VH-VL binders against AP-4 complex accessory subunit RUSC1 (RUSC1). Designs and how they scored, part 4

Target 1, 145 residues: AP-4 complex accessory subunit RUSC1 (RUSC1), of Homo sapiens (Human) (q9bvn2r522to666)
Amino acid sequence: DVGHLVLTTLCPALHALVADGLKPFRKDLITGQRRSSPWSVVEASVKPGSSTRSLGTLYSQVSRLAPLSSSRSRFHAFILGLLNTKQLELWFSSLQEDAGLLSLLYLPTGFFSLARGGCPSLSTELLLLLQPLSVLTFHLDLLFE

## First folded at step 22 (VH-VL; from o3 with light chain L101I)

Design s4
Fold by OpenDDE, fold request of step 24:
Structure s4 (fold): chain C 145 residues (1-145), chain A 120 residues (1-120), chain B 112 residues (1-112)
Amino acid sequence: as target 1 above (145 residues)
Amino acid sequence: QVQLVQSGAEVKKPGSSVKVSCKASGYTFTDYWIEWVRQAPGQGLEWMGIINPRGGSTDYNQRFKGRVTITADESTSTAYMELSSLRSEDTAVYYCAREEYDSGWYFDLWGQGTLVTVSS
Amino acid sequence: DIVMTQTPLSLSVTPGQPASISCRSSQSLLYYEGYTYLHWYLQKPGQSPQLLIYEVSNRFSGVPDRFSGSGSGTDFTLKISRVEAEDVGVYYCMQGTYYPITFGQGTKLEIK
């Protein structure tokens, strides 16, 4: 069904996109440097004061789901949540607009870094691809296999 | 089968450089990160650095003071580790390892190791 | 750097008897997300290291249930309920939480 299709095609594709050019370690005020992952990108993107409340709420919800035992599963659950709430485009848009976050997490040659800087068409194309999903109604279970 | 296969043993002079390869097979190369770890004779394991093959982002152990360069070629599913300004203390077995960065940051797959001997 | 200290550095065990290895970190390995990235590896003689336990207490695929891991914060333990000949090698704990990644000194397990 639709859920299976999303999990097997869209989610991996978006995961790969978020992973592109991602730095294994990033600077951290407390530890000096800490590990990064696509889920880490989600975490950093919904920092209080910089993100919409709804995105933060979704992050908090997903992060507290005990059955999600890996950062990959949490990331995918977050994507499903974005679809359910018609916020997928919004999240990617907000991520691409956060220059500070991108410089912290990504190489300049990473997809999102390029999309913001040297190749803005990448951003436009991505958002255009995601926009149709915002008009669809999803009821996806965040707890998936 | 899923495996990492490294290049053969090397004998190098002090001051020279060595480049070890690590070819991945049996899985999607860009879905995992590659770690490099070395082990001097009779000693423990020492982390050298890491690369995200998807985009080529790297981090290194600062103890190597910039002597380490890690690269990856997606087209050949191969990671490389180059160590420059070799000294006798660099004599060791060098390992590449696959890291599951989305599920615990553990090294679940290791290459067979490459012995690098630095001697005059 | 996070210092990982293993105890003992070597042990000789009679087959069928239990073994226990301690690993202590210089600071807590609890990550921001609530996970602890402490892993155990075994390096058998003449071989590459292989993953035994990940995230403190999870056995990796194919690892016999006689291996178990436990601990929290800064103190961790690897236990072998019944040591077998194939368990001979050097055991390493590793922290993957902080930069740089660091290993314990290793614990050499031999059979009496």
Scores: ipSAE 0.921, ipTM 0.957, lowest interface PAE 0.4, mean pLDDT 95
Fold by OpenDDE, fold request of step 24:
Structure s4 (fold): chain C 145 residues (1-145), chain A 120 residues (1-120), chain B 112 residues (1-112)
Amino acid sequence: as target 1 above (145 residues)
Amino acid sequence: QVQLVQSGAEVKKPGSSVKVSCKASGYTFTDYWIEWVRQAPGQGLEWMGIINPRGGSTDYNQRFKGRVTITADESTSTAYMELSSLRSEDTAVYYCAREEYDSGWYFDLWGQGTLVTVSS
Amino acid sequence: DIVMTQTPLSLSVTPGQPASISCRSSQSLLYYEGYTYLHWYLQKPGQSPQLLIYEVSNRFSGVPDRFSGSGSGTDFTLKISRVEAEDVGVYYCMQGTYYPITFGQGTKLEIK
């Protein structure tokens, strides 16, 4: 099953990338410092005016799925949604281009920080790996576990 | 078996440093964050700091004024907590704990604790 | 810092009787993501703390159903419907929402 393969291989790999160098706390205007997680990275990346409207819509959809009781499951569902809408490369590209967000969320030695700065080849390689997935048609259930 | 195993008890002089280790086993080390919490004799729990083992990002309780250094070695699945400029009031049991950062931010696994005694 | 205030600080309970511990936060713990990161731990004598309740009302794996958690905003409660000898120890509430992570003072539960 394609869904099972995605959840057991692709999703964990992408989760690991998003988690690499992630700061446990980030600056927050309301609370001073706020908790971070891969799901919070998704949230921060799709803020109104900061990303494509379609990505925001997907985030909103996933965030409202009641059966998803953990941030991990929501993150996975978001990845599935990106595959369904052929936007996986777009989201990762968008994330890597947001210098302000990366500085806020990640160490300079984190994957995305390095990919943007000292090691651009990391970004290129990641996007090349994701590009083939954008030409495939997925019909994945976001609630698939 | 899923567990955190800490290094043994330490006796230190004031002004010295102590480094406590916390070895994880039975799970993927980088899938969880590691927290450090201490407990003075007869007192409550005090949060010291946190590390994301995947990349080594840390945050510390500012009450320690930079005396705490938390590190992690992915190759050995071990986290470390070093406390410098030790004082008598640093006498406590020090715990490492596993935090579920993709669920509810709770500490679901604790080490057995390491007693650090600071005395002249 | 978020101040977590537990009441009472100690209680002595006859086996089979109920117990209730209150935990109040200086600020609302419901901030984002629709979840409240208030957790309860039990530290039995001579042992490390162990997770009892996570996110206000969820029993952790292996925790007996005589334990229950409730509350919202700034007011939380841990209840034990029928206290047993094995429930002796110090109970702590913890907030994981804000920096820095903070604990209540602890509530020592003893058996009469």
Scores: ipSAE 0.921, ipTM 0.957, lowest interface PAE 0.4, mean pLDDT 95
Fold by ESMFold2, fold request of step 24:
Structure s4 (fold): chain C 145 residues (1-145), chain A 120 residues (1-120), chain B 112 residues (1-112)
Amino acid sequence: as target 1 above (145 residues)
Amino acid sequence: QVQLVQSGAEVKKPGSSVKVSCKASGYTFTDYWIEWVRQAPGQGLEWMGIINPRGGSTDYNQRFKGRVTITADESTSTAYMELSSLRSEDTAVYYCAREEYDSGWYFDLWGQGTLVTVSS
Amino acid sequence: DIVMTQTPLSLSVTPGQPASISCRSSQSLLYYEGYTYLHWYLQKPGQSPQLLIYEVSNRFSGVPDRFSGSGSGTDFTLKISRVEAEDVGVYYCMQGTYYPITFGQGTKLEIK
C-alpha cells in the first residue's frame, strides 16, 4: 500500500537527510542543552511568522497525538501531513532559506548548510526530486508506524 | 551476530594517550550513534561523549576538558575514543554503546569494555 | 549537570520477594508532551551493562515481565515483583535527553 511505501522508504530517507550534519545537542533557553533530532528541526522551523501558519498547525496537531511515542514517529507523521496538505516542497524550501536557523542547528558540512553555501545545486536537486509529489493527492493516516 | 567488539586492555604511563576501538558488526553502522562511557574501579558509569558516524559530528562531556576525541570510520564500521594526557584517575573500563538514532535515546547494545590502566 | 540519585545504594533481598529501586533527578526530565527519556540498566557481575527498561516503563526485548518501571517528572521507580538469583548486579538509571548524559550512582542488588 501507498502508506506502507511512504513510511518504509520516503520517511526514513527524509529523516536521514534532515539529520545529516545536525549538532548532537542544541541550546534551549527553557530546558537547557538538549538532544537534536529531525523532530526538533521541525519544531524550530515553525516558529517564525504568519507565512508558516499552516505548518505550525500541523506541528501542533502532530505534537499532541498521544499514540505517537517517539520523536522519530512524530517526524514521520509530520512528513505524512505535509504530503496530505501538499506542503512538502514548501517546508524544505523554507528550511533551506533560513540561514540563521541552519547555522544554529547544523555543522557547516551538513546537507542544508552545503546546499545554502558551498554546493547550491543540492538545494535545486532536492526540490526537483520533491516536486512530483506536489501533484499527487494523499490521504495518509498520521498514526502509521 | 549484532555486536560491538572493543580493542584489548592497555597499560599506559601518566601523560600518554590511549585510543580504544569499537568495531560494529551485524547492523548498519550509520543508523546508530556511538556513545562512550567509562567506569572507574568500584565506581559508577560516567558518560564521555557521543558521535554520529554519518558526518562525524560529536559532543563531549566538558569534565574531560578537551582531552577526549571521538572519531568514526564508516568504511570499517569502527568508532574510536582517544583520551590524552592520561592520569592515574583515568584507570577505568571504557565502554562503547550504540543508540538507534532518534528512537528513545537509550543504549541497546554495549561493547565488552576495555580496561585501561594508568600507572608509572 | 542533572544529578540522578538512586536509593537505596544497596539492597539485600530474599529470593521470591519484591524489590524496589528509586531514582530521583535534580531537574524535571519531562520532554515534549510528557515524554521522558529515563532508562534503566543492569550490570551483572563481570559484564557490561544491559538495557532493562526504556522511556520510564517500557521493557526492552527479552526482559522478564517481573521487571516494571514507573514515575514522572523527577521521581522514578524500578520494581522487581519477585527477585531471582539471576537478578544480582548493579542497577543504574540514566537520563538520555539533556547534556551531559548522566547516570545514577547505582544500586547493588544481592540475594540473602
Scores: ipSAE 0.215, ipTM 0.724, lowest interface PAE 4.3, mean pLDDT 85
Fold by ESMFold2, fold request of step 24:
Parts: C-alpha cells; structure tokens; sequence
Structure s4 (fold): chain C 145 residues (1-145), chain A 120 residues (1-120), chain B 112 residues (1-112)
C-alpha cells in the first residue's frame, strides 16, 4: 500500500531531516524563547507574509484536525497534504529561501544551514529527489493510520 | 528493553568537575531530545539543560552561569552532562530524560539518577 | 521564568478516598491553536520521576484510569478518584513550552 509506504518511510525520513541541527529553543520577537520541534518549523515557515498562501491554508487545515493530537501526527498529515496538492518541493524550496528563519531555527552545521551556505548542492540534490513525487497523483487520507 | 542507564554515584571536592553519562538502549537515540534535571536532597526538580543529538545543539538554564556542558555521542548512543566548579550546593541526584522531537514536550523516560556528593 | 505553584505541598489521605492537587502557572500556558503543554509526573519513594498525565488531561500508557487531569490557562488540577497504596510519592507539574523548563515545588502524597 502506497499510503503505508509513505507513512512508514518517507514521512519519518523527512521528519528526521527537519530535526537535523534544530535548536531546542528559538528566539522570537513576539513569543520570547520557546521550544522547537519539526512541527514548529512548519508553523514558522507559513507565517503571515509568506509568498505561498496555499501552504498556509494546508497548515490551518491540519492544525484543526481534532484526531491529530500530537505534533508528529500533524507533521505527517502536513506531508501527506503536500503530496495530495503537489506542493512538497514548493514547501522545501520556500523553507530553504528564508535565511533569517533558518538562522533562528538551526545550527550552522544543520542540514538546511549547510544546504544554504557551505554545501549548496545539498539543496539541489534534495529538490531533485523530491521532484518526481510532485508529478505523481496522491489521494491520501490526512488521518491515515 | 528501552532504557536510559546513568553512570554511578560520585564524591567530588569543591572546585572540581563531574561528568555524568546517560546511555540509551532499546530505541533510536537520535529520535529524541535529551534533558538533564537535578534534585537536591529533600528538594524539588530543577531543569539544567537540553541537547539535540542530531548535531549537538544545546540550551542551558542560565542559573548555572555557564558551568554546565551537555554533549552527545551518536556512535555510542550516550549523552553526557559535565558540571564544573563544583560547590557544596551542587550535591544532588542528576537525572537524564528523553523527549520525542515532536511530542507534547514531556519526558517519557528517565534515567535512574546519579548521586553526586560535593564535600570538602 | 514561569513559576509553577502547587497546592497543597503535602496531602495525607485515607486509602480509598479521593485526592486533588492544584498547579498554577505565573503566566498563561496557552499555545497555538489552543494546545497546552502542562504535564504531571509522579516520583515514588526511591525512584526517578515517571510521566502520569501529558498535555493537561491525557493519561500516559499504563497509568490507571483513577488519575485524571484538567484545567486551562494558568490553573490546572490532578485528581485521583480513589487513592491506593501505590500512589504514594511526590507529584510534580511541569510546563515544557517556554524557556526555562520549570516544575512545581511538588506535592507529597501519604497514606494515613
């Protein structure tokens, strides 16, 4: 089952990638110092003023799904939603273009910091690996078990 | 058997340092934050700091004034907490605990604790 | 620092009777979309702490249904519907969202 494979392999891999080099707390002018998590990276990536309104819509939809009681489940549902709407590459691309956000969230040695700075080929390689998924059609249930 | 196993009790002199180890087994070490919490005799719990084993990012409770260093070794699935310039008030049981990266920021597994006694 | 204040600090209960422990935070613990990351731990005599209740009201795996949590904003409560001998120990509330992570002072539960 394609849904099962996505949930048991792709989603955990992307989750681990987003966690790489992530700071335990982030500084924010409005919120002070609060905890980071892969889901909180999603939250920050779709902040007001984002150039990708459809990503914000998906975030809002996932955030309000009552059966998703954990941030891990919300992160996975967001990935499933990105697949359904063919926005997986778009999300990763938009995240990588926000240098200010990356410096708040990650160590300089984290994957996304390296991909933007000392090893930009990492960004290109990631997007090339994700691109085929953007041309496939998915109908995944965001509450998938 | 999912465990966090800490190093044994230590007796230290004031001004020295102690390094407590916390070895993870039965789960994937790099899927969890590692937290350190201490408990002075007859007192409550005090958070010391946290590490992300994926890349080693840390944050520390400022009340320790730079005396705490937390590290992690992915190859041995072990986290370490070092407390320097020890004082008698640092006598306490030191715990490590884990937290899933994307849970509700709660500690679901604790080590057995390590008693550190600082005596002149 | 967010100060977590527990009351009472000590509680002596006849077996089979209910118990209630209050935890108040010095600032609201409300997070995005209504989530609240307030947790309860039990430290039994001679043991390390163990998780009881996460996110205000969710029982952790293996925790008996006589334990329940409630509250919002700054005021939270842990209840034990019928205290048993195994419930003896010190109960701590914790907020995990904001730097620095902070615990309540603890509530010692004893059997009388």
Amino acid sequence: as target 1 above (145 residues)
Amino acid sequence: QVQLVQSGAEVKKPGSSVKVSCKASGYTFTDYWIEWVRQAPGQGLEWMGIINPRGGSTDYNQRFKGRVTITADESTSTAYMELSSLRSEDTAVYYCAREEYDSGWYFDLWGQGTLVTVSS
Amino acid sequence: DIVMTQTPLSLSVTPGQPASISCRSSQSLLYYEGYTYLHWYLQKPGQSPQLLIYEVSNRFSGVPDRFSGSGSGTDFTLKISRVEAEDVGVYYCMQGTYYPITFGQGTKLEIK
Scores: ipSAE 0.659, ipTM 0.875, lowest interface PAE 1.4, mean pLDDT 88
Fold by OpenDDE, look of step 22:
Structure s4 (fold): chain C 145 residues (1-145), chain A 120 residues (1-120), chain B 112 residues (1-112)
Amino acid sequence: as target 1 above (145 residues)
Amino acid sequence: QVQLVQSGAEVKKPGSSVKVSCKASGYTFTDYWIEWVRQAPGQGLEWMGIINPRGGSTDYNQRFKGRVTITADESTSTAYMELSSLRSEDTAVYYCAREEYDSGWYFDLWGQGTLVTVSS
Amino acid sequence: DIVMTQTPLSLSVTPGQPASISCRSSQSLLYYEGYTYLHWYLQKPGQSPQLLIYEVSNRFSGVPDRFSGSGSGTDFTLKISRVEAEDVGVYYCMQGTYYPITFGQGTKLEIK
């Protein structure tokens, strides 16, 4: 099953990638300093004016899925949604281009920080790896576990 | 078996530094975050700091005013906590703990603790 | 910082009788995402803390069903339906949502 393969291999790999160099806490204007997570990276990446409408819509959809029991589950659901909408490469590309987000949430030595700065080949390689997934048609259930 | 094994007890003079190690085994070290918590004799638990072993990003309790340094070595699956400018009030049992990050954020595995005694 | 206040700080319970520990936070622990990262730990004499309840009401693996957690917002409760000798120790609530992570003062449970 494709969904099972995605959840057991791709999602964990992407979760780990997004977690690389991630700061454990971030500033929040309302609540103070709060937990960071790969899901929080998703939240920050779809802020008004910085993301496509489609990414924001997917985030909103995933955010409202009550059965999702954790931030990790929400992140996975978001990845599944990106695959369904052929936007996986787009989201990672947009993430790597957001200097403000990267400086806020990541160490300079984190994968995405390096990919943007000292090692641009990392960015290119990642996007090339993700690109083939955009030509595939996925129909994954966001609640698939 | 899944466990965190910490280094042995330390006796230190005021003003010196101590570095406690926490070796993880039985699981993928980078899949969890490591927390450090201390407990003075007869007192409660005090959070010191956190590290994401993937890349080594850290956050610290500001009450320690920069005296705490947490590091991680992925190659040895070991986390370290160094506390400098030791004071008598730093006498405590220091614990490392595994955190289920992004999925509950609870400490599900604890080291056995390391007693650090600071005395002149 | 989020202040976690436990009550009582100590209690002595006859074996077989119930026990209840309250934990109050200085502000709501409900994350806007809908999660509440309030956890309970037990530190038995001479041991490291061990996880009992996570996210308010979920028993950790291996934890007897006589333990239960409840609450919301700022008020949380740990209950033991029938206290046993092995339940002796200090119970701590912890919030893991906000920086810095903070614990309650601890509640020492003894057997009469």
Scores: ipSAE 0.833, ipTM 0.936, lowest interface PAE 0.6, mean pLDDT 94

Design s4
Fold by ESMFold2, look of step 22:
Structure s4 (fold): chain C 145 residues (1-145), chain A 120 residues (1-120), chain B 112 residues (1-112)
Amino acid sequence: as target 1 above (145 residues)
Amino acid sequence: QVQLVQSGAEVKKPGSSVKVSCKASGYTFTDYWIEWVRQAPGQGLEWMGIINPRGGSTDYNQRFKGRVTITADESTSTAYMELSSLRSEDTAVYYCAREEYDSGWYFDLWGQGTLVTVSS
Amino acid sequence: DIVMTQTPLSLSVTPGQPASISCRSSQSLLYYEGYTYLHWYLQKPGQSPQLLIYEVSNRFSGVPDRFSGSGSGTDFTLKISRVEAEDVGVYYCMQGTYYPITFGQGTKLEIK
């Protein structure tokens, strides 16, 4: 029942949040502008570092799961994995702290850009809403749909 | 039923502007990118631009940048494309299409098309 | 801009016979994780384009098994194993990965 509520309510809500203010194309000097999506935000967000090392491992795990046939399903599986490893709050916090990445991916009026700059209460509210999840223990199947 | 319904045909004078509407029904408007594509009579398809209806970010084909404005109204589930400084070569059928945010960058649903004729 | 070149530009096919349409891109269409965002559309006479094949080889919902797509890198093919009367129209390939989104010039399929 808990897995079903996460998949039908939380995951779509977070997917929509990540899509807010997202630019259609992301600059890449090697190949020009590339298309953006909520899953491509996850790809861009995982970078070297102790606090983000396990996020990169989860990303690699999810991206190699063959039964996940769409990037929407991969995004949801990533959220489920963050819940299982108690890293949901960490992921959003680290994304919001990366000003360079946010300016590349989002309009200044997008949720994460506003949360970092013009309306910091949005960041506080998001993390407060996510914090109760960090004290719960989840054993969710990443292939659950 | 899931559909994109566009506004009716327009006849315009050179130098004027046209604004075509694209109303979505049967699905969540803000879950999809909206694209605009045109087709001159007897010719192929030409991409004009894209909007993220969540927040209104856009990108335009450089051929049209400065003349094309794409907007979206979440409250009415409607996207708009406005083309200014019309020329006779802008005579075409204009299509809107949708693309799921995390699909594969393909257009799975198209509007019926809007013929815009530019003549004196 | 990535140029998408289709050949032939026109086909005339006897019903029941196979047809093949080539689409070549001016640059590789590979994306991260090996995905290739090359798609095929059919525009039947008097209609809007409709999605036929997505990501090189996946048939969209309701598309008959006689349609198949293949290819990689810069070279892609749409095949119709047995052409039927309802297959008449113009076929377009499209790349959706890189700005600006571009289409092939179209291949008109007619029945002999």
Scores: ipSAE 0.549, ipTM 0.843, lowest interface PAE 1.9, mean pLDDT 87

